# VH-VL binders against o74797, part 12

Target 1, 157 residues: o74797
Amino acid sequence: MGKFALNLNAELTGVKNLAPKDEESFYYAFKVQCSGCREIHDNAIEISRSETHSIPGSKGEANLIWTCKNCRKTCSFVIEGPFSPYNDSQETKKVLVLECRGCELVEFIPQGEWIANGAESNTLFDEIVLEDDWYDYDENASSEVSITNLEWSISKA

## First folded at step 5 (VH-VL)

Design a21 (framework fv_zimberelimab)
Fold by ESMFold2-Fast, scan of step 5:
Structure a21 (fold): chain C 157 residues (1-157), chain A 124 residues (1-124), chain B 110 residues (1-110)
Amino acid sequence: as target 1 above (157 residues)
Amino acid sequence: QLQLQESGPGLVKPSETLTLTCTVSGGSISSSSYYWVWIRQPPGKGLEWIGSIYYSGRTYYNPSLKSRVTVSVDTSKNQFSLKLNSVAATDTALYYCARGRGYQYTGDSYFDYWGQGTLVTVSS
Amino acid sequence: QSALTQPASVSGSPGQSITISCTGTSSDVGRYNYVSWYQQHPGKAPELMIYDVSNRPSGVSDRFSGSKSGNTASLTISGLQAEDEADYYCSSYAGSYTWVFGGGTKLTVL
């Protein structure tokens, strides 16, 4: 049980407001570790703010209910609020917070499509992929843009 | 009782697009406990995973087919579909749809129910 | 052509035991505990026999067992019966939500 923060540090050139595309329905992928048996699950889980499930044996709800393969205990995940757009080039910023019961977050997998705006032009870039460094050109600003040196980390909140 | 049934053309010409549909009955395609899979088997050969679609709409494809394949889901019809572009004779195969057990809720990951398969021949 | 290596054929007599190997790499079989085995009779769709290395679905005989050591998974069938004659395929998770299959093994009884 506890709160975990997803942190990002990235170098932004010519862009601002980096965030998941269609954030409310975006699926965040994490590797998880069971708090009870300490095994790290081989497959990543996917969690979205748009989904809610009843917690077995409880009055509460969570965005994801997961069962540990090794010990068969139930774990739950709740996303606190939306992703905070990243504007803090070369600074570590807390971009998402999750409350986890029965499991710990180990690693974030930056899958899916992301969006950002040209820093001065407001040009929309809406098909950004962050598995590797991203490069493009802003026609309105007549300049190259990039998102590089991405460092994702998970800390206890 | 879960049942999966493939449907589509038995014959496709080279360079055209193959479209197959899997109809799911006895279970919901939008359940987060499961994902949905296309697998093929050329006559007399082994099995090859083509791609998967999750309840989230997320798709994952065999890297050797990724440039030619699209999997989509229609939750209103409880169906998911495969499109394979620019087909060649080597795409001749039995095509199966299958259900994957969702690793998120059970910790397990495997294909527990398969359709009967539909033969697709690519020939001029 | 197949990512996982299986022997092309294996044979045994009724009542005997046989083992089918499935060899991958450190990035699939050697890394993940998501190995499954499927039985396919002629003209039929594959049926799940073993999942997650060593687990049996409800309805599968306890004569079927699975194991893994390093990069090699194994399916063992004890007390061979005529109806076990079929093709057997292994499958493994290969990372990044991708899956690979073995080339298949034809089991002949007698």
Scores: ipSAE 0.000, ipTM 0.538, lowest interface PAE 12.5, mean pLDDT 86

Design a22 (framework fv_zimberelimab)
Fold by ESMFold2-Fast, scan of step 5:
Structure a22 (fold): chain C 157 residues (1-157), chain A 124 residues (1-124), chain B 110 residues (1-110)
Amino acid sequence: as target 1 above (157 residues)
Amino acid sequence: QLQLQESGPGLVKPSETLTLTCTVSGGSISSSSYYWVWIRQPPGKGLEWIGSIYYSGRTYYNPSLKSRVTVSVDTSKNQFSLKLNSVAATDTALYYCARHVGYQYTGSYYFDYWGQGTLVTVSS
Amino acid sequence: QSALTQPASVSGSPGQSITISCTGTSSDVGRYNYVSWYQQHPGKAPELMIYDVSNRPSGVSDRFSGSKSGNTASLTISGLQAEDEADYYCSSYAGSYTWVFGGGTKLTVL
């Protein structure tokens, strides 16, 4: 309970600096489970660093405040800084940390557009989609590039 | 009782900026439970979401319109406004303001109150 | 073209049941259970009829029901009445705080 890390393990071929496009406004999608009643919400919640809401009964702020439909418990989610660009091909690395009150993160859904640079060329790839393996060609390096074998996991931070 | 009312010019010239205002009465715009929305409907066609704003000033835009759209809120007047730049004949539509129930407190998404709509014609 | 596909028109007789489909993609209707339906009478603003796929707001007749299968949501109107004649629009959440609408279906009762 408390702090959760989003971890990534992926095979990078010819690219570096994998990160969400327009990271500050990027919406991170998670399935969540209420800590009180253990219900898992049917739809993923979406959290962005650009969003802030006042926590009821507190002077604190959160990026998302959510009410469990089953037990009516109020939950809050705070993103602790920006996504850390992934450069660690075939190694599991912590890329994002969230502080969760009243709920637990269950599963990450890698929606939206992502960016990366050609490893030697610095060519910008800015329309990467990670719901499946990604393949493209780096014309400046004259080589195929890819991001494959993506494994997302959630652990205590 | 909550009521939303659009206001602005009925005619705008091509390449100019369209500015519309929505006045909210019977309820406060400074509510963490709701977002305030612009939706349009070209004559004889379907609805298109333009953008939404939270009372804090946070905005969300339809990607197809994002480069031309600005939504702003004035909590002291209980109003929010739409600016659409570089208008063309294809921007001719009924423009609605609406309230959107916020996911944060309900776990649901839907548009529950709509203004009557205001017709904007883009013509020279 | 609208983001969600609806038939342009549908017709029925009083007492009949009709169904209006709303087809999206795996990124909207197929991903989220946030489909809503709106009724629009000529010269009027749209009114909420169904939200979250199948829920009715207070005041909406139980003759109106919603469902979803895969990428297609459906609005069913049973016991069709003359006052049901209107345009019907579906809407779906599309992620990242964005929404899409269908092109609308004109329901004729005769």
Scores: ipSAE 0.087, ipTM 0.723, lowest interface PAE 6.9, mean pLDDT 89

Design a23 (framework fv_zimberelimab)
Fold by ESMFold2-Fast, scan of step 5:
Structure a23 (fold): chain C 157 residues (1-157), chain A 124 residues (1-124), chain B 110 residues (1-110)
Amino acid sequence: as target 1 above (157 residues)
Amino acid sequence: QLQLQESGPGLVKPSETLTLTCTVSGGSISSSSYYWVWIRQPPGKGLEWIGSIYYSGRTYYNPSLKSRVTVSVDTSKNQFSLKLNSVAATDTALYYCARHVGYQYSSGSYFDYWGQGTLVTVSS
Amino acid sequence: QSALTQPASVSGSPGQSITISCTGTSSDVGRYNYVSWYQQHPGKAPELMIYDVSNRPSGVSDRFSGSKSGNTASLTISGLQAEDEADYYCSSYAGSYTWVFGGGTKLTVL
């Protein structure tokens, strides 16, 4: 059993409040390593705060119950609260915490749609994708906006 | 070698539900790198994306079809399926299943493997 | 109609070069570098020719190239051969995990 933090460091130009679109139902994708057999699986797991499952042999609940394909060990994942909007341009910030049992998080896969606001204008950008650098224009501020140099990391929380 | 194979009825009556299944062989559907997709092509016309599913069950649908379409996945059988409700003659098409290399995994955004297609005729 | 605009037909002679355009909007082709091109011979499934604007899959001839300027993507086929005669479709990511296709272009090799 351990807690893991997802960390983000990114350069924000002209935007603030970077977060997943429709965060409560957003699926976070991670590569995982089984604590029992040490295999890192190529299949990422997807975890959403909107999903709840009973933990076998326990009265507890988790957002995902997953079985290691190699050793058949049962793993569970609990998201501790919502994603914290990222506003800390060029600083590493803990944006999400997960409690993992039976597995460790290895790598975050930045999938899905993200949202942000124009820093001064509050213009909503609601179709941001984060696999590559993102660029757009803020009509209300008459300026270019961007999210660049994205660095995701996982640490013990 | 990865292969996708569509199966289902070749003839469906108007107002009924069309159900098609895609069987994936030579590779696992339980991969984080891919979405599994339905695309159709009416005879003599162009391609139309219907919907996509991730192995977790997450779905995305063409807005023009969203009220009538459901895509599901069965990872234990390595299959995914399409249900299209309230069919009409305009739903007559070749139906393809395909694999999408997902941009969500930083692996690109394109359809790399296609099934052979199955013709579905909607007629009374 | 189709979300992306392609010419209905193009033609060329063996050895020539032809270009097929694919015009979208600032919300699809103009926004994302996720444009792909597919070749479809009569009676066959589409085959991927170009992905992410300009990349070729393994096994696709280097006679095929892709590019994009503003809201318009282009597929160029150089050294045209008889087997290139087919329908060609462009596709683009259109936001919110949706994809759109062009109306298709019939290439005739004269």
Scores: ipSAE 0.005, ipTM 0.541, lowest interface PAE 12.2, mean pLDDT 87

Design a24 (framework fv_zimberelimab)
Fold by ESMFold2-Fast, scan of step 5:
Structure a24 (fold): chain C 157 residues (1-157), chain A 124 residues (1-124), chain B 110 residues (1-110)
Amino acid sequence: as target 1 above (157 residues)
Amino acid sequence: QLQLQESGPGLVKPSETLTLTCTVSGGSISSSSYYWVWIRQPPGKGLEWIGSIYYSGRTYYNPSLKSRVTVSVDTSKNQFSLKLNSVAATDTALYYCARHVGYQYYGKSYFDYWGQGTLVTVSS
Amino acid sequence: QSALTQPASVSGSPGQSITISCTGTSSDVGRYNYVSWYQQHPGKAPELMIYDVSNRPSGVSDRFSGSKSGNTASLTISGLQAEDEADYYCSSYAGSYTWVFGGGTKLTVL
């Protein structure tokens, strides 16, 4: 159907370069709506840049090929390049772009582990979970760090 | 009429590698509809998912076991195998192979056929 | 340690109904409708009883039913019979191509 952008607005304290851990193999979870039958699927789909599947009836490839359970229409999803590390505290930034055919993205689910660096120290934080606010301490900078007020949104790219 | 049958040693010494093979009969491993799975059960305890493999060779592992586990598939023999490195007494369990239907791609996720299980004891 | 919480045991008399709960988190049972239930008799492999929350495989008695509310899935067995005495395990998809099991519940038919 079109291109969709995943946007993030978050408050970063003492950290930079927020991104998924092992980004190339990271599974991005989305709730989706079928363009054919308008059903919002009851399970999230998961898409990774490391997966490649042939599109039925085409010479093209996609990161996920999925069949709508309700209307049986084939949907495909292509991630256009890697996640852009988030550094823009309290500003909305486009962090990922997907091309979707047969379905529309309706909600992002920030599952899995994320990484970030101490803003001045470059200390690696590699077990960040973003389904709630995150807090930790940077020993090298002797300061508290946090990622709070996370707002994910989906827009036309 | 699908059958899965585990095979391998019943006794493995600590620090050695456990190798188990699952032979599939009555159906083909080379199907996009299924994943092939290892699940274990220590005596008197619950089930633990170890890992899964797709016929293409793509693997998925339980994070707690990932550093020690390798699953492989041989579509020409209709078999898939488990290698578990550096075994300890806590790896003593019944090991099951199973078929997983659907996966997220088909809007389904469940284990529909299980082998009978093979007991592996880790002891010197 | 099991990722999904089940009661260790449950009991009932022949002809009665019992319910076994399976409690996870908002990242597994609460997020996905990929909950399945397995029956295990002593010395036997687990057998699929319910899949995708409430669906019953061919050959499984309609006395078995499944449901889910929030982070808790439930298996209900009506018209209890002696052969229902077994261990019952729930399983859920947990995201990122991983699966988890409950600790199991021993059903005793009194």
Scores: ipSAE 0.391, ipTM 0.815, lowest interface PAE 3.9, mean pLDDT 90

Design a25 (framework fv_zimberelimab)
Fold by ESMFold2-Fast, scan of step 5:
Structure a25 (fold): chain C 157 residues (1-157), chain A 124 residues (1-124), chain B 110 residues (1-110)
Amino acid sequence: as target 1 above (157 residues)
Amino acid sequence: QLQLQESGPGLVKPSETLTLTCTVSGGSISSSSYYWVWIRQPPGKGLEWIGSIYYSGRTYYNPSLKSRVTVSVDTSKNQFSLKLNSVAATDTALYYCARHVGYQYDSKSYFDYWGQGTLVTVSS
Amino acid sequence: QSALTQPASVSGSPGQSITISCTGTSSDVGRYNYVSWYQQHPGKAPELMIYDVSNRPSGVSDRFSGSKSGNTASLTISGLQAEDEADYYCSSYAGSYTWVFGGGTKLTVL
């Protein structure tokens, strides 16, 4: 049984509270490595806190039950609480924790839409995409905003 | 009883965009157990997978068609749609919508319900 | 050309058994246990006959069975009946959330 942390280090200019849009239903995408056969699979899995599934052969539940396509080992993933909004520009922070059985998280794919607030204005930015650097303008603060130099990492929690 | 029904034009001119819609009845498209799929079959030939969509909007496309294809979903109308850009005579086919059982959440992978198919002819 | 190789045609007499092969690569049929088989009668949509290599949906006759060895999956139909005459397609997961189909096999019951 392993716990893994998703960590973020990013440069925030003029924004705060970076988090997934509609976090409860947000799908977190990861590349995974099977603990049994050690293969890193070429397709990402997607996990949401809003979904629960029964663990085969058990009364337990997980947010994702997934079968390794190479060795057929059953894997389960449980998200431990919501994403922690990122506010610490240029510092590495643990933003999400997952309990994984049968597999390990290898790489996070920052797909989907994200949200943030103007740091002084509280202006909502709700169409942020983080697959590359993000730039916009805060009309209420009359300033450029950005999220740049994104570094995602996975560590043992 | 789940039913899938394709709708759209039977004739499209070369270089135009083909738009097809699949209406799902007797079951909800908003389910984590399934994704929704477009498959085509040129007259007298075999089946070709075009693309798939999860109810969240996540899409997967056949690499040979990826630059020309877009699949979208409207959960409020229980529908999903295909747009195929820059069509040519070789895009003439029966177009099927189908349900795929098994996303990353389980160990299953198969197409269990199919629409009746709609013929699209690309001709001037 | 189709990604999975099937014979163009097979034939048999009523009461006999036939086998249809579906050959892929070590990146699809050889790697994953996600092979399905579909029956298509003229003018109709395909119907699922076998899924996940060897599993049979409710309502499908036990005369239909599936298997796999290495890079080749097989559909076997025993006790052939006239209504089995159709085109048969195999499909396999090919990684990265993509699927491939075989070229199809026309079964003739003589």
Scores: ipSAE 0.005, ipTM 0.528, lowest interface PAE 12.1, mean pLDDT 87

Design a26 (framework fv_zimberelimab)
Fold by ESMFold2-Fast, scan of step 5:
Structure a26 (fold): chain C 157 residues (1-157), chain A 124 residues (1-124), chain B 110 residues (1-110)
Amino acid sequence: as target 1 above (157 residues)
Amino acid sequence: QLQLQESGPGLVKPSETLTLTCTVSGGSISSSSYYWVWIRQPPGKGLEWIGSIYYKGRTYYNPSLKSRVTVSVDTSKNQFSLKLNSVAATDTALYYCARHVGYQYTGKSYFDYWGQGTLVTVSS
Amino acid sequence: QSALTQPASVSGSPGQSITISCTGTSSDVGRYNYVSWYQQHPGKAPELMIYDVSNRPSGVSDRFSGSKSGNTASLTISGLQAEDEADYYCSSYAGSYTWVFGGGTKLTVL
């Protein structure tokens, strides 16, 4: 099957609407495995909804075209719609769907900056980094906020 | 052989816009394997990546400079250009254009050909 | 400040080996195997010496080698020669189609 879902489970304290900053241009980083030779690529690939490339030998387009270094097979990746903001504290939810041809997604790397709103205050937090637990303070709500216990997983969509 | 050559004014006044052009010869700028890059070096200091452009017009900018920088490409002239707005004395540097082997398409990432560099002094 | 940390200077005598370090973070050198090294002689443009951590372009002496451990990449020059005197810069991919450079290391051959 060519479709994969990125899933998130995280504990949200005092925040809602967790999503990538500038989502349309955000680069989603994944480790990938070639379907042909089964080699896992040493470097992560990065995919953005804002980028399109012509698929060789086709009228179709993809957000990324990649060639396996081992078997030379051409792979393509398409993001199906925007990231779904995460609001489901301590529940696993599908946040992004990708169609992959020639490769499979094996691991997500949560690089870059993320955004969220104070749950009751709507205070904007726009410099969230998720490679470790995140902590801050909401001055408008006079309360501590956090995003912790982040678990990313990839499943067939 | 591939050659890159910078051109533009050697002196720019503070608050004005710096414009530089890189002319590519001995190879086509219209290639999916490469990005075209501006890198600068203030006198006696290190290198700083400014930005890159793909021949179809996609641009990538250093976050510290992106509010002031525009890179453009003209495939019919085999050239790409840098505009840096609101210049200050701290923008005084040697400006290089370079070719970058594309990172994901090629599975490699490096700057292989550099122009000779052009000195730009920001002074009244 | 430079995103990647290099020693300001290193010195050696002809025939010796020297190593130049390039320390980044888990988001650049520690994450990607896209580290390159450039040699710059006074008054000249930088020239590629090593790419993708340890690969040498055609025409670069095998006295030059590259490696990486964790967040630190290293350039080693063996059999040091007078013509190796130059500034050396490391560069790494930093994610989201951005690149960073080290502050540079001046190599003096005594």
Scores: ipSAE 0.507, ipTM 0.846, lowest interface PAE 2.7, mean pLDDT 91

Design a27 (framework fv_zimberelimab)
Fold by ESMFold2-Fast, scan of step 5:
Structure a27 (fold): chain C 157 residues (1-157), chain A 124 residues (1-124), chain B 110 residues (1-110)
Amino acid sequence: as target 1 above (157 residues)
Amino acid sequence: QLQLQESGPGLVKPSETLTLTCTVSGGSISSSSYYWVWIRQPPGKGLEWIGSIYYRGRTYYNPSLKSRVTVSVDTSKNQFSLKLNSVAATDTALYYCARHVGYQYTGDSYFDYWGQGTLVTVSS
Amino acid sequence: QSALTQPASVSGSPGQSITISCTGTSSDVGRYNYVSWYQQHPGKAPELMIYDVSNRPSGVSDRFSGSKSGNTASLTISGLQAEDEADYYCSSYAGSYTWVFGGGTKLTVL
């Protein structure tokens, strides 16, 4: 029943429009906690906007239906719209909102490939990985680019 | 009780499309707890996951095969099928259909029931 | 072709214990607790022996056990019997709804 926001604060040098590659099919990875029994699931769940499943006992749909291993409670996750491209270097910005029933988001795992554009050149960088700081070179701008000091947080939305 | 049975031609010519069907009996394919899977094994070699399908039509493919593979499901017949395009001699293998528990719906991830396998030889 | 590394062969005598390793990366075996093991006798389909690293399905002997440390999962078979002679395959979730298998290990008993 709760809404959760994924927030990002990162230092952008020479890039803009940071977002997941192929966003509609991108799998967002989260550690989750069951609201009923408070168990934190051992493995991350992965949620994509491209997936839709009927919620058992409801007319609603969700992007993921998950069962708690400890208490067997059914949980559901709905992504509210696409990821908002991050342009706010060194400022915390809400980039994704999820509606969660029966569960809470604990931690985001920034796996997969991301994209960004050169700030002035619009050069496409389409193989960005954010599990650590990212560095590259913009040939069109003749300058080094980077995405560093990434801080992901989850808050109530 | 649950049984999976592969069916399809045992011989396919190079460049043609391989089509296999898995018939599920003793249980319903229309279940939110399971994915339905194709796995192959070339003679004398190891297992390779090909792809999976959820009964509502969502598919997941091995990236190495994605350009050539299509998996489909027919819930009215309790069947799912594999089409592999542009086959070559390296596609010669035993092809298994299997049921996958979970991944996220149960919090578990494993292949619990396998068909007997069907040998497909790609030869002119 | 194999994403997960297993030894090609292992051998033991009846009554002994053997261990088969399955080494992946920090993006599969090291990240997820979704490692399963399968036994395959000649001419037969694989059978599930261990799931989710260390769990046994009903009907599987307690001589079979599984564990994981870092990027390596292990299948241990105690009290080896002639019937254990088979090929053993590990599998792991690899993210984004994909699965990978090891190259297989031939266990010889004698």
Scores: ipSAE 0.072, ipTM 0.677, lowest interface PAE 6.2, mean pLDDT 89

Design a28 (framework fv_zimberelimab)
Fold by ESMFold2-Fast, scan of step 5:
Structure a28 (fold): chain C 157 residues (1-157), chain A 124 residues (1-124), chain B 110 residues (1-110)
Amino acid sequence: as target 1 above (157 residues)
Amino acid sequence: QLQLQESGPGLVKPSETLTLTCTVSGGSISSSSYYWVWIRQPPGKGLEWIGSIYYTGRTYYNPSLKSRVTVSVDTSKNQFSLKLNSVAATDTALYYCARHVGYQYTGKSYFDYWGQGTLVTVSS
Amino acid sequence: QSALTQPASVSGSPGQSITISCTGTSSDVGRYNYVSWYQQHPGKAPELMIYDVSNRPSGVSDRFSGSKSGNTASLTISGLQAEDEADYYCSSYAGSYTWVFGGGTKLTVL
């Protein structure tokens, strides 16, 4: 069983508390490598904290049970706690930890909608997309806001 | 070649539940790149998105229909289905199933393959 | 009514260019680059013509082009041909994993 951390380094201008929208139900997308056959799969898997499945041959549960397309071995993924809101502009922070059995996480795909608050205004931005740099305007603070230079990485936790 | 085919009753009585199934052939619905969708078109009117489902079972519904609609997926049969509760005459429409090329994961968002449509008439 | 506003009809003669507008809000067309256009001939399912504002699927004529300015997306058909006569629908991502369509535009080739 391996434990992996999703890390984020991003430049935040005028915003704080960057996190997935509706975090408990959010689907985290990853490219994975099977530990058995070493195949890196072309299609990402998606994992949500809101879903639980019984692990075959065990009394344990996982957020996703997935079968390797190449070798047909069973893999399981458990999200350990909620996403940690990102506030550390230009610093690398572990934002999510997953326990993986039978597979390794190799790449995060930043899909879905994200939320953040205006740093001084607390204005809610609730339709942030992170596949590219994000820019908007905070009318309550009369200032431009942005999330740029996003770097996602996977490390052993 | 990917094909989508709608099936279900052509006539439904008011207040009953409409059930339609879309059979996908020539490709797998168990893919992270696609959502599977229901779209309808009342006679002589425009298109209305009903709802979408991901192969994991995650659903998204048109807010105007959310209280009446359920979409489900059966990956073992390569099918997904629509249930629309408490139908009325205003639910009379051609019902299409379609494939949506995913949101942020693919960096794209569009409906690329459509079934031929099935006419559902709500009448007593 | 439809979430996105299109003219009910447009017309042109063979060889001319026509443009169909699709106007939304700052929460859909104005915010996201996820606008697509569909052609529907009578009795047939819609077919994708343009995706993600300006991209053409394989097999779609380069006479069809898409663009966007502010809250308005546009489909332009150049060198108009008789077979272009159809209904045209725009669609946009509207946030929160929802999609909306325009009311449709009937193109008549005179």
Scores: ipSAE 0.005, ipTM 0.555, lowest interface PAE 11.9, mean pLDDT 87

Design a29 (framework fv_zimberelimab)
Fold by ESMFold2-Fast, scan of step 5:
Structure a29 (fold): chain C 157 residues (1-157), chain A 124 residues (1-124), chain B 110 residues (1-110)
Amino acid sequence: as target 1 above (157 residues)
Amino acid sequence: QLQLQESGPGLVKPSETLTLTCTVSGGSISSSSYYWVWIRQPPGKGLEWIGSIYHSGRTYYNPSLKSRVTVSVDTSKNQFSLKLNSVAATDTALYYCARHVGYQYTGKSYFDYWGQGTLVTVSS
Amino acid sequence: QSALTQPASVSGSPGQSITISCTGTSSDVGRYNYVSWYQQHPGKAPELMIYDVSNRPSGVSDRFSGSKSGNTASLTISGLQAEDEADYYCSSYAGSYTWVFGGGTKLTVL
């Protein structure tokens, strides 16, 4: 059990407010390790703030209930609030916090579509993919934009 | 035994809405282990996933079809339905309903039971 | 268009073995161990042959096996029989509760 922080460090050129597209329904993908048997699951799990499930044997709720395939231990994940838009170019910032019981987050997989605004223009870029460096052009600012050198890390919150 | 059966019109005019219903028998649609799915196959071509629904009403859609598709579930009738609006000739296909074994709840992901398929032709 | 690449056709003689490939990307086949294979005879609905890369459902012959290396999954059919002649489709989880299919492979038993 415990709280985990997802941290981001990225170089932003000409953009601000980097965040998941449709954040409330966005699926955050993580590799996880069972606290009981210490196995790292071979498939990523996906968690969304929009999903809620009752925790077996408890009056509590979680965004995902997951059962370890090896030891059958029940694990739960709760996202604490929305993703914090990233504006801190070249600085490591905590962007998401999760409470995990029975498991630990090992690695974040930056799948799905992301959004950002032109830094001065506020132009919306709504089809950003972060699995590699991203480049585009801001017509309103007449300048190239990019998001590069993405480093994701997970720490105890 | 679990059986899925598609029903709906075999002919739809361009620009209209296609509505199909899948009736599930021999098993409950309210199970937390399964998603209920629409998949299509144009004549002589491959399979295309359209969308899925969970018994809670939560839906998941193919991004290429998302603007035109709505899937709904009626747990009291043990049925789920597909609405595809603004149809064109390219929507002519066999439409299958299927059951998907849940992704994260079961630790596995696959389509295990399929209906027989219903041919929908989009033509004036 | 298909998201996963399969050869359009493959052929073999009775008693031989054949392999059908299914190539995706690092975001689907390369990331998840949720690859399934379906057999479709003319006029019939697809039938599950392999799930989660290499698992066989009850009732499916052990002549059918699945594997994966990197971004490519493979279906192997040993001891080919006439009734194996069909179209074969692969499918993979693609993240965010979405699924993709391959273009299909027509298997001809000579």
Scores: ipSAE 0.397, ipTM 0.812, lowest interface PAE 3.7, mean pLDDT 90

